# Ledger of designs, part 7: VHH binders against UPF0301 protein Anae109_0457

Target 1, 199 residues: UPF0301 protein Anae109_0457, of Anaeromyxobacter sp. (a7h7h6)
Amino acid sequence: MPSPAPSGLAPGFLVAAPALGDPNFAGSLVLMAEHHGEGALGFVVNRPGPVTVAEVLASVDEDLRRAAEANGRAGAPVLVGGPVQPERLWILFRPGGIGADAEGAVPVGNGLSLGGSRELLEALVRAPRGDPFLLLLGYAGWAPMQVEREVAAGAWVPLELEGSDLVFDVPLEQRWETAVRRLGLEPGGFLVGGGGASA

## First folded at step 15 (VHH; from C5 with A33T)

Design H2
Fold by ESMFold2 at other seeds, fold request of step 20:
Structure H2 (fold): chain B 199 residues (1-199), chain A 126 residues (1-126)
Amino acid sequence: as target 1 above (199 residues)
Amino acid sequence: EVQLVESGGGLVQPGGSLRLSCAASGRTFSSYTMAWYRQAPGKGRELVAGITSGDKTNYADSVKGRFTISRDNAKNTLYLQMNSLRPEDTAVYYCAAEPKYGSLFYSPSGTIYDYWGQGTLVTVSS
């Protein structure tokens, strides 16, 4: 089955405008994985949580944790991807060794793939190339037309997905600021709509 | 801890009907895409039917027109109505949450789990 075509905001990022006060999304950079007539699916990619990758892998299989430690891939935090289904484990990765056609993996675009199966997690950790991956708990969801209204109201500034570096290479604490600068804006002083986002 | 519990399986003759239920305990699935899968002896699991949180449905070609998936969010229960059963429908039937991207979860207590049921056996034989 072919991947769904992007429908405007996905694949891409939403950069939280300074006026966005929602505690779930203030200061966030959101990767948009799906956007279609039934809504949108995204992940906050700059909010570390209290759970480590090592802890998740050990709960699957201690040998899996050891494999990840041997490759330096166990020490990162699991990210807080959003408030919806906060126990749902997601895997973002840059395919290379297991490819975009790996079972259970769905291409997002521009060298990013998304999944959430035990089999995918094990394959990524054990893959010879050591493809980069992130773990996230929960996601951001939008009802039909909701994300469009929030963008129009100035709560979010869309940024095109031009590569995977904001997800894998830029340090967490610098991702929002880097995204703002890629929009041609100053992190300390940009306005999107005349006095803040609609609630 | 969250579990999905299937029921309604059994022995039935070809051409017969069964209704499978899948009840969730601990957490609601009203915001989840839910699905039924089946696994025949010696085979892999295959999708039977899915239903989104918005009640959009999809079916495997082999069951289309014979099986109907539905959900009752107030009862936290997923159903599969199986009509005109055939011997090739013999399998263990599983319900699952969010099968498109996978069903892996990590609880606050530090336990990893799949949001799948333990299965209910359907045998279609004379």
Scores: ipSAE 0.407, ipTM 0.748, lowest interface PAE 1.4, mean pLDDT 83
Fold by ESMFold2, look of step 15:
Structure H2 (fold): chain B 199 residues (1-199), chain A 126 residues (1-126)
Amino acid sequence: as target 1 above (199 residues)
Amino acid sequence: EVQLVESGGGLVQPGGSLRLSCAASGRTFSSYTMAWYRQAPGKGRELVAGITSGDKTNYADSVKGRFTISRDNAKNTLYLQMNSLRPEDTAVYYCAAEPKYGSLFYSPSGTIYDYWGQGTLVTVSS
């Protein structure tokens, strides 16, 4: 008789509760890419940083920047994915022509793939389909059992990864609020202690 | 800015041993998962061994029991002890930082870089 494996928080989102006061995570929406016995890996997907996609692409070469500008993909900010390894460049993309398991990429699930190679970056920018992508610097990491304790303490509210629209289609400033509404909450109600007693 | 330099390769007979070293120019190993990869003539690059920042190790099945990965964070150096070498182990061996998703970095100075070494050749022949 098979036994279901324990479900984890990845793939999925963590929605920061208002009591989470850490400036790196206050008001954040975190995409969880890995969750296992050794800990967890996630990315803040709603915090823009000062570096632009154009700047990163120009550091590779100017023709790559120009290719991205031609399809409107150079002006976006690089996101601050979290405080760990803040120079590490991550690429989050919605695969199409490239494929979810392209060289240097790992599927996250539900229409998302994650990578961090120069070859992947160039392929995404030059691909005829123009697969959507985000760039992030740094990540959020959790030690064993740490994220589970933080969820149990109410610092984060898990949200299922139903598709990739929160990452690619919802504007940055609306992502946290949209996630709260998908949990069945109003953002104001979430802030005022949202649970009501049943009559 | 930060570089990985492999050394210790050479020619060895089957059954012999070699120890590879990978030195970094800074203290960047302490927070990274490090790995050795190899590329045999005419083949793609493949994982040989990895070690996490917490010293947990993993090995390709083809080398398990014969190779040992280790690190010395005080010296910022990664090692691969290779015993019972076989002709199939002939390859260029590469050191890499955080290779699972790719090793791409963007520095505060605005420079993009890959955190991979240049390789050291191991040849096993009689």
Scores: ipSAE 0.507, ipTM 0.777, lowest interface PAE 0.9, mean pLDDT 84
Fold by ESMFold2 at other seeds, fold request of step 20:
Structure H2 (fold): chain B 199 residues (1-199), chain A 126 residues (1-126)
Amino acid sequence: as target 1 above (199 residues)
Amino acid sequence: EVQLVESGGGLVQPGGSLRLSCAASGRTFSSYTMAWYRQAPGKGRELVAGITSGDKTNYADSVKGRFTISRDNAKNTLYLQMNSLRPEDTAVYYCAAEPKYGSLFYSPSGTIYDYWGQGTLVTVSS
């Protein structure tokens, strides 16, 4: 039997193997938010898109954009979270001042919460203390057993979620490499080739 | 711009039946989880029924056995069949796409929107 079926890849990360060529996922670090018998839900957290946080906030309310700019919280790009529902806006944040389940958000674990409501976005921007957040458009979805087969085939290497630093503190362009090093692998040349083989 | 439009509400006697429709326009929602919510006067919105893209359904306890959610992907339409209606079912009924985490969207034209309908009123009275 190939590598043991993971007993849940969420919460956690999937690190794209260097040989993974799919344009949607090459070089990606994916945060896994759900993994159930019905499939899996994840977000690419290292792929910037052309839309800025400021542009999204201005479309809600111009004074919301100005509030975020005044606090240095509007300049980041909105991330491309994946190819599914590419207009769907997601909010990933490190709760502190507004609570992990505020405004319909769902705790992912280890200091991360996920939401997607207008009310959550407004609350995060207007909160007196600036909880870190990022915005994503679209998501990565897997059908039942699909992500398990992809891991077994060596397309992804699972990495445990130990905290939120890969999402908020590590610069976008360094996230994949940092994740690879946390697995004990060399970013310049590892092959998965199948779940248990040498890098 | 309204993306989800509910219809089929109205006045009905207790014990009667009514079928609500939610027409989606400009988009195919076949891969979306869809749901009906209701809001009685002076109360917050509450879940009535949901249906996944794989047609798995769930219902609030108060409507189980009386209401049936369904969808027709060819018509891009969500339905709620309401049978054995009671006065406590009186509410404005809303359809929504992907309500679990919130349904916020950002269009290529630079507009933000959410996928909730404007609602259709159901009144159950003798």
Scores: ipSAE 0.479, ipTM 0.776, lowest interface PAE 1.0, mean pLDDT 85
Fold by ESMFold2, fold request of step 20:
Structure H2 (fold): chain B 199 residues (1-199), chain A 126 residues (1-126)
Amino acid sequence: as target 1 above (199 residues)
Amino acid sequence: EVQLVESGGGLVQPGGSLRLSCAASGRTFSSYTMAWYRQAPGKGRELVAGITSGDKTNYADSVKGRFTISRDNAKNTLYLQMNSLRPEDTAVYYCAAEPKYGSLFYSPSGTIYDYWGQGTLVTVSS
């Protein structure tokens, strides 16, 4: 299925406003993968969790962990993608050596693909050219009209997906602030729709 | 730890009926979209029927009107009632939780698992 039209929230980012108080989303940058009449699906891409990529790979098989460590790909944290289905493992990757829809993955747009199969995980780790990938546990979900209401109320500021650098190249701790600056806003605080905060 | 186990497959004559069951253990699946998939010899795995947490159903065109998906959240069990079976329904049938994008999970205990069952064979022949 193709991505939503360019004027939609997916593909794209939601940048949490400073006043957003929900502990699941405070200070978050959310990648929006789906937005349609039945709701929306997104992933927090800047919140590290306690599990490492190495730990996940070792639970699949030890040779997979060793392959990833040999290429420097196993030390990263698994991200906390959101509060829904916190055991659900997701894979975001920048296709290059494997196809954007390999092993059931779905292109999100602009050099970013999403999957969640064991076969995809193994393919990414074993591919000789080392496509960048992230692992996430859980996701953010919105009911019909919910994300639209939250944006209108100033909880989120939409940012266009211009490429995958905020997901793979910008350090985790800098992603939210970098997104705010790309919107032309000040990271220390800003007003959004119906409110905002300075820190 | 959560596991999905299919049962109810077997050999049946054309026009006959079978009822497949998929029992989930460990964690309730009431908040998950569940689905039945099948894989015929030499074919890829294809969606047969799905059911959302709100009991909204969808069906492949090839089975619509003959198959019924349902769930019993109290028993943590997914069902597929198959009527008017045809030889082209011959396949291994799998149940899955949240099959879009794949069904890979990592438990708090450090175990990776799929929310796919091992499959149950349905053979429709005279």
Scores: ipSAE 0.442, ipTM 0.765, lowest interface PAE 1.2, mean pLDDT 84
Fold by ESMFold2, look of step 19:
Structure H2 (fold): chain B 199 residues (1-199), chain A 126 residues (1-126)
Amino acid sequence: as target 1 above (199 residues)
Amino acid sequence: EVQLVESGGGLVQPGGSLRLSCAASGRTFSSYTMAWYRQAPGKGRELVAGITSGDKTNYADSVKGRFTISRDNAKNTLYLQMNSLRPEDTAVYYCAAEPKYGSLFYSPSGTIYDYWGQGTLVTVSS
């Protein structure tokens, strides 16, 4: 049997290179939450979907939606995290008052935590100085050795997770190009150089 | 309308056997990692056994060699065969889909749901 794949891409980002033509991932910035011998788990963090945070919260409890609106946290789109399990709701947050492992959440690293429980969603929304959070539907999954081969083939360029600003502070439509610049590349040059990674 | 329903619990003597079933309705689970958890009186929930979509299994150390997790994707049913039962196996047993990180789903129709069962009681006592 083959050896398990080496780990090392999570926590971190994968920046889609121009050669990556798959419509699920073209132009995407992916946050990597897991990478191990059985594969990898990540989330597209720059692709808005048709569902709003307000709609999700109203389906739980109308008072929850109102609480989020009062604190300016209901108007954002739910992101399309990837094509796998597209009904699965994920919560990505910057823990503070509620703790990194609150309500079954798991730390991703560098001030980010990931969860998916109803209790976590309610706790984040009801906190007065609420920890920043995003909602995502679906995820990106890789089979064993798949992400490693795609990186080696130039489909993705890894970027270190130094903090959480790309996820929470940079506007959604600017995230990919900001990531490219942090790799030391010019987005225009990167796009023109299509057909593989540039460095 | 998506739910998991456990059955097969009951009262059994030490050394006995039970088979728990967990039937899924509203959605197939063939692409999900499925698991059994248990909660003894006054304690938190603990993982008992898991099975991936590729049929790779894992077990808590306390049940290895005695319990077997399996599933039948055609019947949309998860099983836990429990042999050589001990009094410390007494607990409410829960079935869950994708329990790591939480099992919250939002349907295209705008319905939120949590993909855990309600539990079935297993009591191992004289």
Scores: ipSAE 0.595, ipTM 0.807, lowest interface PAE 0.8, mean pLDDT 85

Design H2
Fold by ESMFold2 at other seeds, look of step 19:
Formats: C-alpha cells, sequence, structure tokens
Structure H2 (fold): chain B 199 residues (1-199), chain A 126 residues (1-126)
C-alpha cells in the first residue's frame, strides 16, 4: 500500500515549549526522523544518559572500545533518545565515505543518517577520521495524528532542519536554547510545566 | 540475553504448505514490529512479511495471497503460514524484531545483542 504523504515535520526538529511538563520531554530538542500516516519517530538529542560510548563498545569487545579511544570518542555520553524501547540502540551520524554504504543506514535528511546495526557501529568507530556520530537509547514515538495535535496545542514548536550543526557542533547543554533563538524566541520564558508526549 | 528461535522449515513439494514459528526467549515482542525475512542462495536478505504492534500487516508482492503472518502474544510466538509454495520460495527464513534500521540493543545489564533469529531452511523441490 502507498504510504500517506508526509505531514512536513520530518526531517526537522520539535522544540519543547513551556507547556511540556513531562519529565521525559521538558526542555528537550527532538530530531524528527519519520512522520507518516501511521505516526512519527523522533529522538531527544540534548539529554545525556548515564551510559558512555565506551561502556557500550566494551560490551561488544575491548578492541572496539580502544578504537573509540584512539578516535577521541570513548568518553561521550549515550543520549536518552526517548522513553520508548529504552534498550534499543540507535546511531545518528553525519555520513561521509566510511559509513555511507553501511547496511541499514537510512537518510534522515540534510546531512544526517540513522542506523542501528553492529556493522555500522564498528565501521564508524574504527575509522581514524570517520564520520561524526551519536549513540542513543530509546526513542520518542507518536501514534497517528498525535504529533499534529500536540503541535496545534502548543506543546512543540517546529524548527526546520537546515543542516547537522545542532546535533554535532552545538554543545549538548546549549542545543535547546540555540533552537529557541533560531525561532526568534527568548529562552528562559519557555520553561513551565504542562502536558507531555510519548507513543 | 534475548533470542529468537525459528522452527518449522523443511523439504516440501511445489504447491505444498509449511508453517514457520518464531519463539522469543527473554523479553517479549508484543510491543515490537516483527518481520520475516528470507535469504535465497546468492541473494541478499529480503523482507517477506511484517506485523506491527497494532497487528497491521504488510507483505512482499511475491508472497501476497499465499503467506500469512500472525502472532500469539500468550505464547510469545510469531508465525508465518506459507501456502502454494514455489521453488522460488527456497531460502533460509529469519525472524527479526524492529529490523528496518537494524536490530541492535543494549540491555540494562550492559549487554549488547542483535535481535535476529538464526534461521530455518525451507526447500521447495520435487
Amino acid sequence: as target 1 above (199 residues)
Amino acid sequence: EVQLVESGGGLVQPGGSLRLSCAASGRTFSSYTMAWYRQAPGKGRELVAGITSGDKTNYADSVKGRFTISRDNAKNTLYLQMNSLRPEDTAVYYCAAEPKYGSLFYSPSGTIYDYWGQGTLVTVSS
């Protein structure tokens, strides 16, 4: 069956508005990877978790952890991508030559790709000047029409994806504030309690 | 930690039927999108059928009307009923959880795992 046309929120960001009080999403910046008639898929990109990239890689093998150390990637936190399937590992990366043809990698748009395979993880980590990447656990999911209603209710402010800088170049603690300023809004006045979103 | 175990493969004549089963051990799959894939000799893996957590199904064009995917949440088991089998259906059949982006998981106990089964061989030949 043909899929319904996209509603225009993916690729893009959702910036949590002051109305969001859900602890999973308050103050969050969400990268939207899919938006279809069956729902939406996104990732919180500014919430560090307690797990490091080194810890995940050591679970694979020590050689992979050491490769990450050699490439300067061992101490980065794994992000909490959202409350759904909190054990599911995701890889968000800026593709170049090394990771471009990996099995299972899917373009998000504007210089971002998403995957979750062991082959992709190993390829990105072992590259001496490899593509930038983030690891995330879990995701944010929306049922059909749910994200549209939440935007209409003012829980989220959409921001266009104009490149990968909010994900890779802006420090994680500054991502939400930077997104708010790009919308022409002032941070600080936007952090109040309210309803939240999940799958 | 978590494993998928396929069964029900075997040798069958053209026009015959088989029912494949995929039993999950460890974490349940009732909230996952589950799928059957197959790999014929000399080819890559291809999607055969999928079923969402909401029980919506999809099928490869080559199997529509002949194959039916289903699940039994009480038994934590995924099924593929294959009817009107053809020699072109000969392949190793795999079940997988959330296969679209890859099925890599990092458990709360600190263990990484790939949520694919080991496969079951189906041979359709006289």
Scores: ipSAE 0.540, ipTM 0.777, lowest interface PAE 0.8, mean pLDDT 84
Fold by ESMFold2 at other seeds, look of step 15:
Structure H2 (fold): chain B 199 residues (1-199), chain A 126 residues (1-126)
Amino acid sequence: as target 1 above (199 residues)
Amino acid sequence: EVQLVESGGGLVQPGGSLRLSCAASGRTFSSYTMAWYRQAPGKGRELVAGITSGDKTNYADSVKGRFTISRDNAKNTLYLQMNSLRPEDTAVYYCAAEPKYGSLFYSPSGTIYDYWGQGTLVTVSS
């Protein structure tokens, strides 16, 4: 029986291997926020949903929507973060003017923080510095040992979190391919210069 | 609209008991982790007890053995049985769904909501 992968997949990314067929995760890039003995928590960061940031902000306060539109921060889609709790709203941001742990947020690492409070959302939209943020609905969860076995089986390739550019600066449709190239792999088949999956 | 409404607070003598209730409206909470928090005057909110969708429970050390969290999914109601109450248990008690990282939700109907209650006051005093 295979050994579980070492702890420490969070903070980091999981890059879906081309053979991964689960419709929730095919072609996905997953940001791992927690990984411990009771399981793991992550977010798909490259799957747009039908809801826009503007729609969410208008639900909070029409003035909040207008503030975000005025600086070009309201037109993006809300991402589908995963299949678990698909109504739960998450905020992923690159702290700057607002602190990494402001309003109950938790640093993920290397320029990323995660939260889910109304106060955080309002603070990010109204902050004098335009701290980048994403909104996500739902999350990916793994039971104990589940993510380790999936990595060992080659469904995911771990990628180190070196900064926040894959989440904020790379366009959604290019994130998976960019992650694959950072692993030293060809996007079409994970076959570049001896690269491969590991656990 | 979805909201949580706490009830059952009041004045009680040290050593007494109270049972708090938290009723959900609009949506079921059977699949959520639910929790009770409390906030004493001049303090931050602190976790009191939690219960997972699989009914696994956890408790703050300060209440372990005295308080019991439970829920009735058919009635969409969360409970906190508080026994052997002490003056330091005096606080406003809140229930919440999925309180880690914040409890913000966006419904399929296009409504944003916070899954926190408004609180019920418990006062333990002779």
Scores: ipSAE 0.523, ipTM 0.786, lowest interface PAE 0.9, mean pLDDT 85
Fold by ESMFold2, fold request of step 20:
Structure H2 (fold): chain B 199 residues (1-199), chain A 126 residues (1-126)
Amino acid sequence: as target 1 above (199 residues)
Amino acid sequence: EVQLVESGGGLVQPGGSLRLSCAASGRTFSSYTMAWYRQAPGKGRELVAGITSGDKTNYADSVKGRFTISRDNAKNTLYLQMNSLRPEDTAVYYCAAEPKYGSLFYSPSGTIYDYWGQGTLVTVSS
């Protein structure tokens, strides 16, 4: 009589339970982009890395870096999206001026799109007063049934994707706590015998 | 720096066969989903065949049963065996790593690159 884990975790978030000790995921908020029979694909959206957006843009074209700096869009860190393929560059953005599927991007849902092409990066940076974006290196991957078992074991708490504000408007260091409170929980409520959920 | 280099293209008669190779240098690609794409003159790029890191394969309907994708992880090489070739298979064939969403990478040395090859021309003509 196994109790099946929830399915259909993408699009959505996984919120790391406080006891999750894996150094790749402790304290993380993960955006889930795919969840299907072959596994799942997600991105840690609250872990800054050592590479800056400016460094990535300069490696493409110095004029591109300068364009981003002029609009205040080059100073952010590239995020550590997860341990898989740590050189693979991903782009999350809030479409508005360019289309949700521009340059090979794929809508995730609720005002988020995901891409990874050079053309997309250039289009986002060169668009005047353009769409918010962030860059990630690497991703989190789950084998078939793995993420379901981890949720059932209490390592992750699913949170529905209501909008993109948690990714673009909430500061990095506040994202995990904000997600916990949107679940109706206090951070201590994830512990064995913890108190009731409250704001 | 990782580079994908296609080879094995050329002129072949209808009904003939070719084997395309895609050699990767600089990094092991065994954990990547790899794919072959093709682009006929005046057309967009289309997926031909893909292979996951677990060796699950998929094919465009137009090539199913005639083309076989495979990889040799020890040689860091992707293959496309093309049998029963038809004139409509004429195209430039490209190898790509992780082509869904795009295949943009940023190396530890501070360089940005795409995992697409430069292409190899296959011409099927009597």
Scores: ipSAE 0.449, ipTM 0.768, lowest interface PAE 1.1, mean pLDDT 84
Fold by ESMFold2 at other seeds, last read:
Structure H2 (fold): chain B 199 residues (1-199), chain A 126 residues (1-126)
Amino acid sequence: as target 1 above (199 residues)
Amino acid sequence: EVQLVESGGGLVQPGGSLRLSCAASGRTFSSYTMAWYRQAPGKGRELVAGITSGDKTNYADSVKGRFTISRDNAKNTLYLQMNSLRPEDTAVYYCAAEPKYGSLFYSPSGTIYDYWGQGTLVTVSS
């Protein structure tokens, strides 16, 4: 059996270039969780949705929502992770009090883990140590070789995952521009329809 | 609310056959990867067979050649044909949608749901 070229973009980020016009991804920062011969899986980490963490937790049970509110963890928006399966709930977290593989979670790398089970959500909210987490609805998916072609075409600029700060510590509205600056690029020049017209 | 309901389990002798069904209600599963899992006494849940939205299939090594996963999108139903059954196949069998990482969903109506069935027992004994 041929050995495919494993991973290249995961773990890591894709930073949407100004030329990327797809409404699902314009201005986005995407965390890449998987990249292999069968395709790629990622999450937009800077697009807030209309649902709050409190609303999701209340649908599990009211005591869970109250526990999260008591720790200041219920007020954030649930993020729009991408257009695929927009009802599918995902959990990104920085493990510390619970294990990186707790309740079916999978380590992504550099202090990030990804899961999507009810048990994981309950464990994160109820754990005595308040591990940071985000909730996302939906995901971004790429067919084989698709993400590689999009990068080669200049739709995305890859950024290495240098820790989890862009996901948990940088404010939501600053994540894209922070990523652009880490690439050595100017956010203003990136925002105006490409490189030629702004200069 | 979306739910999955398994049926077709029962008692069967070694070498026998069973056909499991998993009916979905509420939302169609045609765009989902669907899977059968099983849980034997004293073990965790393990993958038995999966089928993608494009009908590509995969099987655990322990069942390959004996079990066949299929689906009927018009009836919103997933099937598992189990042949040449062995005592080691004794387990509760579960149907799931998109089971990798967990199968948790939040609906537009504001309800959370697990897209797992409640299971059907298969017992293979002399």
Scores: ipSAE 0.509, ipTM 0.791, lowest interface PAE 0.9, mean pLDDT 85
Fold by ESMFold2 at other seeds, last read:
Structure H2 (fold): chain B 199 residues (1-199), chain A 126 residues (1-126)
Amino acid sequence: as target 1 above (199 residues)
Amino acid sequence: EVQLVESGGGLVQPGGSLRLSCAASGRTFSSYTMAWYRQAPGKGRELVAGITSGDKTNYADSVKGRFTISRDNAKNTLYLQMNSLRPEDTAVYYCAAEPKYGSLFYSPSGTIYDYWGQGTLVTVSS
């Protein structure tokens, strides 16, 4: 018998099941940052968008873009974090030199912190050690009881947050499949047997 | 496109009161967590008070019992009632939307921006 689900879904992941047909979330892996009585907040971590990190940094300060290019950190895509507030910029990072509770940052858990300030972005890019970070535009939001109903309906499968590797170390296109395997499922069977639109 | 504008600052005697307003335009902020921050000369910006979309409030210890944050969603306006003012309350006061994680945005046109007001100066005379 499987272990009981945690009392809340955050911190943690939601793995999109084939039954999930919403184009915003089909085939997605969602990092859950908050889950409480007013709802939930999460981020799709496997959906690249058309904007690059370099483009965002250049709009802040051209010297910031140059610093990121010098450290090999400017070429990554900005992720599409979800459909809510699609212009809102989020920074997800693995704290090291600047601390998990740095100005404008909030710990998520297990080596992940979340922020969205200019000061944080500059600090991460200019830090000599080069703490890993991702940029995301928009987020996923759930009304009270909404995410619980979607899980009960089979749209999402919760996965424990055991570390930050799915966010930083696993390539984007492999994140969903890796998460499915960690649930004890085979992606081929899940994808084929589910009959969803995910590819 | 969207704008937060603070007003209501000025010179006041110790023990006096002021009410700050933060008028929002170009977007409704009724679903946003809003906050007041302040910055004294030569110091960093610090949280004063916050209010969630559900009207739950929090305050810095230094202002509890003296300051009250509120909002009028019909007028798209955030308020800070400041009573029993002290010289150490002298600062530029800023309002912000969603400051917990920061308030940074990137537009489709390639412009970065934030939802911070320009500030209103409060001076409590010595």
Scores: ipSAE 0.422, ipTM 0.743, lowest interface PAE 1.2, mean pLDDT 83

